# VHH binders against Transcriptional regulatory protein CitT (citT): the designs that were tried, part 33

Target 1, 230 residues: Transcriptional regulatory protein CitT (citT), of Halalkalibacterium halodurans (q9rc52)
Amino acid sequence: MTKLYKVLIIEDDFRVAQIQEQMVNDHPYFHVISTCRTGGEALDYLSEKAAALDLILLDVYIPDVKGLELLWAIREKFRDVDIMMVTAAKEVDTVQEALRGGIIDYLLKPVQKEVLHQRLDAYVQKRELFGERRQVSQEELDQLRQVQVRVQVGETPLPKGIDRLTLEKVVNALEEAETQGLTAMEGARLIGASRSTVRRYFEYLIHTKKAKAEVNYGDVGRPERRYFLC
Key: E = the ipSAE of ESMFold2; O = the ipSAE of OpenDDE; V2 = 0.75 times the mean of E and O plus 0.25 times the DockQ between their complexes.

## First folded at step 23 (VHH; framework vhh_gocatamig_d2)

Design x7 (from v5 with D106E; at its last look DockQ between E and O 0.02; V2 from the best seeds 0.00; counts 0 for: pae O 12.9 > 2, grease 24.6 > 24.2, placed apart)
Fold by OpenDDE, look of step 23:
Structure x7 (fold): chain B 230 residues (1-230), chain A 120 residues (1-120)
Amino acid sequence: as target 1 above (230 residues)
Amino acid sequence: EVQLVESGGGLVQPGGSLTLSCAASGFTFSRYALAWYRQAPGKKRELVAGITSGGTTYYADSVKGRFTISRDNAKNSVYLQMNSLRAEDTAVYYCARFGPYSWQLEFDYWGQGTLVTVSS
């Protein structure tokens, strides 16, 4: 009845693990059940407790592990546990291999709490969408694009002219629009701001790779940009 | 405009029951997780119960077995059934929304709250 997502942290640096644990536990729907320092510890733990585990936060750099061997070992034996990478490894090959390993996300260190929570939210969204369902529609699959595997870095300070609260409203509006997206005009109406203002936020989201724009050509009228969350 | 409106608060004796309701508007209700928080005088606001869009529930340890959170998407409402109420449950109870994109670390919208007083 009380479902919290159980998280295992695999991180050799205790300080980092502690920070991550705090971040995870601060999320209302997540809690860390254990932390492992080595690949051996992780595999031993999983051999006993994998069935109770939902998510692993996994660092690439584990002392007794070469490259992504631990990821693959986990995937071979414990396929029902989701894995989110949290690591300083920036190499494209590593990221690509991890993706092939079926990770649900890839976060680059240092990870900010806000970013982690955002990704955890996305994870929950995906999990809740599927649930116990046996089938999904294309429309539903399209919605999953928003929660697909991403390479995330810490959030940079918002540029001048971008307010956090307003940005949140804009994002929410885009989320509500789903696959329909929003024009600047529609966004302006929803947010209660000028088209130019909303456009600034939309373009910021595009710049940060959180949104995309498509040009729509109607039967009559001028082309109009429609914005979507990625 | 997103709105959350709580109702159902009141005075109840220890051991009594009460059901809180939160009516939501201004957003696609079914896409968001909802939660109940409470704040007692002189204490910090604390999470009481949460429910995801899919119906997964969370409860604080202090209310497990006594409180039940539920939602009705058709009515855009979330509920908190409180049984076996105790004096320590006295607080203002708030309904909150938690969206799939939390740019902030907290629930993003709150109601005005409803007072629950448990006293003999």
Scores: ipSAE 0.000, ipTM 0.220, lowest interface PAE 12.9, mean pLDDT 84
Fold by ESMFold2, look of step 23:
Structure x7 (fold): chain B 230 residues (1-230), chain A 120 residues (1-120)
Amino acid sequence: as target 1 above (230 residues)
Amino acid sequence: EVQLVESGGGLVQPGGSLTLSCAASGFTFSRYALAWYRQAPGKKRELVAGITSGGTTYYADSVKGRFTISRDNAKNSVYLQMNSLRAEDTAVYYCARFGPYSWQLEFDYWGQGTLVTVSS
């Protein structure tokens, strides 16, 4: 069952806070319950209210905080709250360090509402897969990976000739194929598109490092190019 | 048509208090942030206080503890309570609208302003 998720925003710029508050509040399943402007305010709020929160939207650039010190302070003391980074910090080392900290996502400002909503939808899907469960199967863990791939595919600007709705259908078909993969012909049948269209989408996914192709040279007929999600 | 109409300006003595109001119309008020800016003679326009659509408030250092911004979504109005007024607070005060998704970080509508004069 879908619940209303409670969000804390940590952002020192009034205008950026307004944008984020409104984008989150426009989502039917999420609500901003507070916004903090400094690391100190955030830690004080969490010391009192962490149990009431589901998700933090965290900026790296906060006046009283060096680097990712706030992320680590939250992780040390409030381990059950999920964190999504929303920030202008784009340095590879910063992104990698944050990802190692177990954040659920890293979004670069400016963030379009549609992109944020897609990431929030993915968050809901992951939470609902766990539900009130005590244990998970390998299939369920594999489903969590497929949700992550779908969200990350949506981050990249799409070249001419690639439609996001069709791209999502292609990714879903590869997800359903799991370790078996798909040929362009199999993908075309599943999606209801031309073989050349499906190949274009598969090749795009390979170029963006989201998929790979393998060729079987031991077959009786022509080499068979099969596509897999990475 | 978007409109922002300030009122409540006037002459007040140092140490006094004044409440500004900004009546909004022509848009979904509850979705926008509102801010008060001021411009004194010979000075640049500066942010005084802001309030997000969710009620989060921001203040310039020069007015913290003396000024309070608030909003009433039922009346489509934003207010600035100004206490302990000083001569330096003399300016034209403007109401401005921001949002909901302006990554250009620009206020897109401004009122005509209301004059506040602090003098004995």
Scores: ipSAE 0.574, ipTM 0.840, lowest interface PAE 1.5, mean pLDDT 85
ESMFold2 (binder alone), look of step 23: mean pLDDT 81; pTM 0.815

## First folded at step 24 (VHH; framework vhh_gocatamig_d2)

Design y1 (from v5 with S30D S102T; at its last fold request DockQ between E and O 0.47; V2 from the best seeds 0.49)
Fold by OpenDDE, fold request of step 25:
Structure y1 (fold): chain B 230 residues (1-230), chain A 120 residues (1-120)
Amino acid sequence: as target 1 above (230 residues)
Amino acid sequence: EVQLVESGGGLVQPGGSLTLSCAASGFTFDRYALAWYRQAPGKKRELVAGITSGGTTYYADSVKGRFTISRDNAKNSVYLQMNSLRAEDTAVYYCARFGPYTWQLDFDYWGQGTLVTVSS
């Protein structure tokens, strides 16, 4: 039985909280158990529920918090909870201080779902390694180093003609379509782009193994491809 | 077609209570976050309360402890229970859907609004 990791989100922005909540819950091994808007709320929650919590997604910009004071407060009182930063803060000193605070990862907003899931997977690998063994070898430690603190700076470069914002729209449209999928025509309507443009994005997703296409032969006329998220 | 239709507004005395409803249609309701906004005369539209698809709630500081946002997925509806109403709560209240293009951080659909007037 695979353990379901419990996640606390500390995020002031309602919209961002929605995004993160959905992204985390879409992962098969993770579940958001609560979301806090302020440092006060977060500390209150942790005082009662920290023992059941595995991971915190923490933003730097919390209304009642100066700098990384909340991070340090959490580290002082709740040492058994892992912290992943998810923030728009790009300042080097902030990142360095966060690292000194023992964070497991630092992700810059906006975070793509795929990136978050990759980082969560890495986190799981690390946790599973520790859970299974009481002692570690140097080789195992070396492996752990590879999955330790990563600062996700910068966006994955996209090919020419692929815009990240548009890609997000396309992915979201496919996600919404679920098992029904989308044709290029349907996608074009939803995204507000040309059929050819949407097709380019669909094909890019296929190329990157994020989507698949099926050909429908039952329609009158030319066979049409229907695209699905993997 | 996506539609949001607010109801429940009206005149209420200070300290009174009122429940607003928003009926949604034209989309998979349980996959979207919803929010209540309000706009008072001469003021900017402001977030009052939000509820994620997972049920997480957010409140403006000005209404925290007094207002409660909830949703009924079976009825495709979102509600705003307003208690201890104050004169400053007078506004047109709007229901909004958080769009699927999440990183745009925009609400893509709005209702026509319902007027709430708090006065003696």
Scores: ipSAE 0.393, ipTM 0.781, lowest interface PAE 1.2, mean pLDDT 88
Fold by ESMFold2, look of step 24:
Structure y1 (fold): chain B 230 residues (1-230), chain A 120 residues (1-120)
Amino acid sequence: as target 1 above (230 residues)
Amino acid sequence: EVQLVESGGGLVQPGGSLTLSCAASGFTFDRYALAWYRQAPGKKRELVAGITSGGTTYYADSVKGRFTISRDNAKNSVYLQMNSLRAEDTAVYYCARFGPYTWQLDFDYWGQGTLVTVSS
């Protein structure tokens, strides 16, 4: 089975469209079926073709569109299509508004092919978690969050001494600990590594802003550092 | 190694037509966008039309409805069909290559150009 996800690009600059079309088409599970250059063109296309479409790559800076008005128009009328932002717009207010629009991801231009492919892989994985089922459990919803966390952690090149497989184990352990967090001792027990190894991975995650630490005093006087995913 | 060779320019009457060709060599043609630019005397070089590797086209407002860009991957060629030509279309026309992944947004190779003169 080779599901081919169908992509619409909404992008005014044909050079940027070339970059995005080539990156998407190089992915084995995705294909660009059209590129629209204006908001009007995009809405006309969607009025006829939305049912054939899986994913939109949307830029904020489109002629004839004020702010995120196109995002909201799509959300009003075409509720079954997924939207990934690919844009130079980095203003916090714009990003926050887009996130409230239920987008699947927000990628800041320039986007390397490898980064886009990792985000497309995550999209496929999330789609496959639902499959054809009619209902989900809380555990399945929690797994959906774990897909998102793993992609975020994996975007950064790893320094010497940090192994991706071990890092994934550490991230999974922190994810399962949720609001309780973990000490280095608890993490070591969960992943089968030394306390010093687990602390190194926790501190790496803090350095890359993927985790935080808090100092807790228990019943006994020595403070204990606990780690949490951000 | 990369080469873009334009042809098809010449003298035409107002209202006439020309087809420009750009023969490409030295690279994987179907992975790149191609564009036509033009430069009239005393003017800056301006984008006329572009076509992505996937076939998406762009036209400057001044040529929409009159010019058509196309590509033929079997011949490693890009074309500009120019109809309803006006005196303002007089320029040297350049073929340029873009891509496949450069975020500098610069065209990295240019042809030598072909002259189009629209005159009575």
Scores: ipSAE 0.615, ipTM 0.862, lowest interface PAE 1.4, mean pLDDT 86
ESMFold2 (binder alone), look of step 24: mean pLDDT 80; pTM 0.806
OpenDDE, look of step 24: ipSAE 0.334; ipTM 0.760
ESMFold2, fold request of step 25: ipSAE 0.596, 0.589, 0.594; ipTM 0.854, 0.844, 0.855
ESMFold2 (binder alone), fold request of step 25: mean pLDDT 81, 81, 81; pTM 0.813, 0.816, 0.810
OpenDDE, fold request of step 25: ipSAE 0.095, 0.045; ipTM 0.578, 0.546

Design y2 (from v5 with S102E; at its last look DockQ between E and O 0.31; V2 from the best seeds 0.00; counts 0 for: pae O 2.1 > 2)
Fold by ESMFold2, look of step 24:
Structure y2 (fold): chain B 230 residues (1-230), chain A 120 residues (1-120)
Amino acid sequence: as target 1 above (230 residues)
Amino acid sequence: EVQLVESGGGLVQPGGSLTLSCAASGFTFSRYALAWYRQAPGKKRELVAGITSGGTTYYADSVKGRFTISRDNAKNSVYLQMNSLRAEDTAVYYCARFGPYEWQLDFDYWGQGTLVTVSS
């Protein structure tokens, strides 16, 4: 059973705070312990309670804060607290600056509960990989990269004929196969879908640069493609 | 089906106090934010105070330090404690609900209102 993660929300509009609080509290492993409406309130709260919390949901547009000044203030004093941006700010320069601040994720409002929960699940997986460990292997670090690839694939706007639930199943199957990879027939058996359906998902992942394929040439019979996550 | 019933309005002198109540029914109260709005004659309806399902409060600048919003999930009720009342607080006060996930930021149900009159 995993721990209950404690969340601080920094959001000045109580209606938006309601939506975020409810979405977080609907997750079985997360709970909102406070909501702050200004940068000053947030810094005061952190000066007293930072050790008690795990994750901050931070908006860019806070009344007493210019740009990402609050993010930088938190990073100066509270470097161990994880930060996820939840904001309407979508300008490339703002996103790039936030990423340089070592945030764990950047979510654009409006945020569907399912999407937030997927990102919270990824956060839990990362935290469990590091736990109380003193060291990690390269394979364990590569698993962190695989979690991020899976989340990013799930966020991509999906073309007609590609649905998110099936795509997640396909990505999970390729993750389990690691260096072995899968043929379309093997994927079809694992997922419970037709061979043509699975091939469509594999080719989508190749097109979006999330997977690759290898073929065997020169054999009698038809060549068979084998698919791998990148 | 969804009902919000305000009570506690009346006539008070300037500087006085009053407690408004909003009794809710017909929905899962603990999952919604609640708010108090007011409308004075000839003016538009304005947000006075709000409280999220998790207990986070909001106050308009005009009432900060004088009004307190609270909720009791066991009684399905929201309260507005109004202290240091002024003539400009005279209005019909409405209870409204919000949520749980309304990204258009709209309140979907309103009570009938309760009149508060502050005069000597």
Scores: ipSAE 0.615, ipTM 0.868, lowest interface PAE 1.3, mean pLDDT 85
Fold by OpenDDE, look of step 24:
Structure y2 (fold): chain B 230 residues (1-230), chain A 120 residues (1-120)
Amino acid sequence: as target 1 above (230 residues)
Amino acid sequence: EVQLVESGGGLVQPGGSLTLSCAASGFTFSRYALAWYRQAPGKKRELVAGITSGGTTYYADSVKGRFTISRDNAKNSVYLQMNSLRAEDTAVYYCARFGPYEWQLDFDYWGQGTLVTVSS
């Protein structure tokens, strides 16, 4: 039987938590057992369930937490749980401090599913190397050196389905629209792509804080969104 | 076709309770996050409560401790138990489905809404 790694997500944004939960659960070796929104919730949960956990996905920006205090609190009391940072925090000092906190990885938002899965695979590889062994050889340690903590300090690669050239066209179209903005339908016409495709790009821009949307809610069905550059 | 149909709204006195239901169809219900929104007259639609596909719940500060969101995947339904209702809870309540894109941070389908009026 293949081991299923249990994951706790600490993320205050419901929407982001949902995305991460889906990404993790889509991996055959991982399952999210809970999500916490605050540092208090996280510590309460860990006090009861830490022994059942393998991995924590931790955001730096938690409402009731100052800096990386939650990370250090977890390290102090729950040393047997691995921590992967998933955050928008790009500050070098934050990254360095997190590393000193013994994190296994540092991922910048937005995180692509494929990237997350690659990092989870790397994590599994490391865990399997140690296994239930009590001793390691130099050769094994040398292999561990290859499984170094990766810090994504650069821009996250574009998600699947987002092409850079197309993205540029979409951005240009939004720029030209100025205060008028664009609906997905209007964008589709301008770009020469389907509404669903253009919508994907618009939503990506919102996700990356490059665009915003105003929503006109109808009585039933899909809300109409008009997109603007920030 | 994706459909969300709300029910359970009505007139209730302050301090009263009400349960809203949303019946979903046209998609694999168990894979989607659902949410309840509300819109009062002259105000923007606001998130009231959300529930992930895995069952994690989220609540607006204004309803914490009073409202409970739940889901029944077997019935393709999401519910909102509202207790200790207040006048300011008066609104049209909408059931919503999370968007189809993995990086989308909004909901893409809404029901027709059900009116909740809290008045003495």
Scores: ipSAE 0.091, ipTM 0.592, lowest interface PAE 2.1, mean pLDDT 87
ESMFold2 (binder alone), look of step 24: mean pLDDT 81; pTM 0.811

Design y3 (from v5 with S30D D106E; at its last look DockQ between E and O 0.28; V2 from the best seeds 0.00; counts 0 for: pae O 3.4 > 2)
Fold by OpenDDE, look of step 24:
Structure y3 (fold): chain B 230 residues (1-230), chain A 120 residues (1-120)
Amino acid sequence: as target 1 above (230 residues)
Amino acid sequence: EVQLVESGGGLVQPGGSLTLSCAASGFTFDRYALAWYRQAPGKKRELVAGITSGGTTYYADSVKGRFTISRDNAKNSVYLQMNSLRAEDTAVYYCARFGPYSWQLEFDYWGQGTLVTVSS
């Protein structure tokens, strides 16, 4: 039977937490068992359930936490749980301090599903290498050296379903629209793609802070959105 | 077709309580995050409370300690218990579903809304 790794997410934004939860749960070897919004909640949870956990996805920016105090608190009391940072914090000092805290990985937001899964796979590989073994050989240690803590800097890869060439076309269309902007329907017509496809690209641009949307709320159903380049 | 139908709105006195309900259909309910928004006259629609598929909750600062969001997956419903209501809570309250895209941080479907009026 394949082991299912249990994950705790510590994230104050429930929207981000939801996305991460879905991403993690879509991995065949992982399952989110809980999400905490504050450092207090996290520490309370860990006090009771740390033994059941394998991995924590931890954001630096937690409302009741200063800096990486939560990380250090967790390290102090719960040393058997692995920690992966998932955060918007890009400061070198923060990254360095996190590394000193014994994190297994450092991912910058926004995190794409494919990237997260890759990192989770790497984590599994490392865990499987150790297993329940009490001793390791030099060869095994050499393999471990290859499994280094990665700090992802820069732009995340394009997510599945986002093609670079198509993205460029979408951007160009938004540029041409200027202050008028585009609805998904209008974009679809211009690009020659489905409304849903174009919407995906527009929303990706918003997510990456390249575009913005104005929303016209109707009475019932899906709100109408008009997209603009920033 | 995705549908969200709110109910439970009405007139209530300051300090009173009200429970809003949202009945969902047309999608796998337990896989989606849900939220309550509100829009007061002349103001922008604002997030009031959210709940993930896993049950994690979020509240706007203005309603923390007074409002409680919950969900019943068996009934495909999300609820908003509102206590200690204030005049400034007067608004049309909307139920919303989280969007389908993993990079989307917004909600994509809305109900018709239910009016909550807090007045003496």
Scores: ipSAE 0.029, ipTM 0.440, lowest interface PAE 3.4, mean pLDDT 86
Fold by ESMFold2, look of step 24:
Structure y3 (fold): chain B 230 residues (1-230), chain A 120 residues (1-120)
Amino acid sequence: as target 1 above (230 residues)
Amino acid sequence: EVQLVESGGGLVQPGGSLTLSCAASGFTFDRYALAWYRQAPGKKRELVAGITSGGTTYYADSVKGRFTISRDNAKNSVYLQMNSLRAEDTAVYYCARFGPYSWQLEFDYWGQGTLVTVSS
């Protein structure tokens, strides 16, 4: 477990808050630390506790908020927190304005738990791409954009950036190397994919409890993660 | 079998206090929101207070500042502390369950109710 992401929900209806709180808390890497019912409550909370937060789930329809006024207020004062819209507001102008406000995603209610979890998984992948690096390559930026599109082709839905054919190749490679495991570079060579792609599949398997990782020191100075099928 | 059993109702003078309890069984209590509704004679059932599985509370405007909802997950119970009671608070009070993922926004189980009468 690398990080437990802390979530603030801004939602005026406690029934909808219950749905969102439970869906978020069911995700192994996310936890709701507070829920605010008004824009005023949210801004007061953020003035004290913004540094403790990673992600806000924000509704457009909040009693003391006109339009996207709260989104703009948060962007002005609390630049380090990420915002995902979860709302019934579906008008094109509203969606476009929110996207211009630098939100990470826009989800229309009702949201199925599996869909929310797929978007949370994508968020983790994006944060892991940047959070352990000081710079990125163009290839990594291109892979980040690929996280936005998913096709559900099997009995188990797969998150964005994970395709079933490639996943099967990754699992087969790990099976063949079960006692030794594989690094991301070794997997990339075997599968014919980028190191970043193979690492993404390995981390997905860890997240779903199908694989594990251990750190080894190789001949070079940087430690190497090796991945094993469970 | 899901059960919600209310208790703690009774006759109270104006300005008095009561604590209502709702004992829950037959489900994973920690995953559900609970709410108190009330129904006065001749009126529709109305939401009084709610609490999410994570502890987030809601209050109807008519009871804000006077009523407090709480939950005890170890005892599978939800409570309604009612202070500064008024004649208008006279009603049958019902405990109701919501969740965990119901986008129909409807409560799916209700207790049988406990009567609160505020009268001299």
Scores: ipSAE 0.629, ipTM 0.872, lowest interface PAE 1.3, mean pLDDT 84
ESMFold2 (binder alone), look of step 24: mean pLDDT 81; pTM 0.809

Design y4 (from v5 with S30N; at its last read DockQ between E and O 0.26; V2 from the best seeds 0.00; counts 0 for: pae O 2.1 > 2)
Fold by OpenDDE, fold request of step 25:
Structure y4 (fold): chain B 230 residues (1-230), chain A 120 residues (1-120)
Amino acid sequence: as target 1 above (230 residues)
Amino acid sequence: EVQLVESGGGLVQPGGSLTLSCAASGFTFNRYALAWYRQAPGKKRELVAGITSGGTTYYADSVKGRFTISRDNAKNSVYLQMNSLRAEDTAVYYCARFGPYSWQLDFDYWGQGTLVTVSS
């Protein structure tokens, strides 16, 4: 894949925008090209640059928007842009209405980075399937059913002893450490958890192939594991 | 140790301009979002402007079109250019770091603040 998918984020909360921007830009096939805070800004932006966009990350709770009015406005005027919902709205009627609006996915906050990336990968797979084709066969349609719209109304279950919020903190700490990595002791200090707790999370990340460990021999002569994100 | 140090505050007349600076140290600057807050006497601290690690900017409605937030990653600094200053802009201005644990949605480090007084 050589194409870089262009993403518009519609999010009023500065902090959430930071999170989403980082998550999206960390994906090798995606790049955030703009962020809009209001429905008005979003529609103005789309009126000029919709043709350059591939995907919108859309929150339900936008200051100048009632319910899903912005979603429907976008569907009415800009039908060629795909929409993924990223929101704290978990009401069934909201989800149902969004699905009727032709969204490609629905993710509840907080969103784990790995989950978002999986969904983005699924999106790419769908786009690649269509490609430059003008027609589709039943077989191809059957394949599409395997890549159907999923509503993530719940978080992926984690093993016992692994909390999602804590996991996110651990991942962020490892990201911050970059090539320096972290020992369990260093991680414990940063996160405010016990060494044993942090080690459990590090080992979980290794188990899921999200992290790696190297053994280092310090001045004290005792081998210590240093953890890195993959 | 994480540190944020503000500078550039002072007395200015209405309609005047002022540039605030915040020097950061003790962390990987380019991975964090930064923000300017202000607190006037007897009022709550409020967000003035923010800038993501990617350079996206946010402004409070009260300062939009007048203030500009920017960052220089090479200097580990964030700036607030304030134009067309008004009396109601009088406050102590604080620099803050967002992170590092994203979903806590909190600012974990603050500067000591710099006073901006707008008066004729």
Scores: ipSAE 0.605, ipTM 0.859, lowest interface PAE 0.9, mean pLDDT 89
Fold by ESMFold2, last read:
Structure y4 (fold): chain B 230 residues (1-230), chain A 120 residues (1-120)
Amino acid sequence: as target 1 above (230 residues)
Amino acid sequence: EVQLVESGGGLVQPGGSLTLSCAASGFTFNRYALAWYRQAPGKKRELVAGITSGGTTYYADSVKGRFTISRDNAKNSVYLQMNSLRAEDTAVYYCARFGPYSWQLDFDYWGQGTLVTVSS
């Protein structure tokens, strides 16, 4: 059975923390065990709990932290925990410094759930490549690099006419509908878009195997196509 | 239909306490963050406190140490315990929903509000 990886989020905006918590917790192999709002809170937590932790999702913009000082403090004191940056900070000097800090990945906000999950999958695959080994060959080291590249190359860009933010609204509406599902008209009312637009997003989700549809005969006698999240 | 219904507002003396409740229905409560906002007459609506689906809490500086937000997923409810109330806490308090993955960072449903008046 696959290990359940334990995640700490360091993020000062509770809305962004909410997004990250849900995206991580939706992954079958990962679970958020805590979220810290400040650098001080994070260091206190790590002083007590670092041994129980596998991965940190770290933002650069934390109110009591200058630049990447928190990254370096963690690296100095807690060498066994892995760090993934999830941040709006995209200045070249900041990215270069973080990469020199031995982070496993650098993700720019906003991050879609599928993208985060693909990077978490790569993390799992790299961990599995170590297996029971105590030594590695050059070929095995090359395999570690290839795991990251294969997962990243496997990402699919959204087709023309499909907007990431609107897609998220459509997926959220289907999640809220659960076993009831939605018609294109009901979806249109919920997200404030035309029926034609919402149907386009629903059919895209079906085409990519993220949703399904059923025909349900209503009381008027006309069949209605209802959409459900897979 | 999504509903957020606030209750518990009223008149209290300075230094007093009050508990606000927000009852939620029509959605999967445990996947969303909830927040309390307030609006005094002639002022813009401001964030008071927030709580993620996982229970992580956030507070405005003006209420830290005095207010406590909590949630009860079994009752689909969020609460705001307000202690050491001051005249400047007088406002209509609103419950709002956020999530589960909205990078627009906007709240998509709001309650009707409950009035809190702090006056001697």
Scores: ipSAE 0.646, ipTM 0.875, lowest interface PAE 1.1, mean pLDDT 85
ESMFold2, look of step 24: ipSAE 0.557; ipTM 0.836
ESMFold2 (binder alone), look of step 24: mean pLDDT 81; pTM 0.810
OpenDDE, look of step 24: ipSAE 0.365; ipTM 0.772
ESMFold2, fold request of step 25: ipSAE 0.609, 0.617, 0.616; ipTM 0.859, 0.866, 0.859
ESMFold2 (binder alone), fold request of step 25: mean pLDDT 81, 81, 81; pTM 0.815, 0.814, 0.818
OpenDDE, fold request of step 25: ipSAE 0.380, 0.128; ipTM 0.776, 0.597
ESMFold2, last read: ipSAE 0.579, 0.639; ipTM 0.854, 0.874
ESMFold2 (binder alone), last read: mean pLDDT 81, 81, 81; pTM 0.813, 0.814, 0.816
OpenDDE, last read: ipSAE 0.133, 0.178, 0.204; ipTM 0.606, 0.639, 0.651

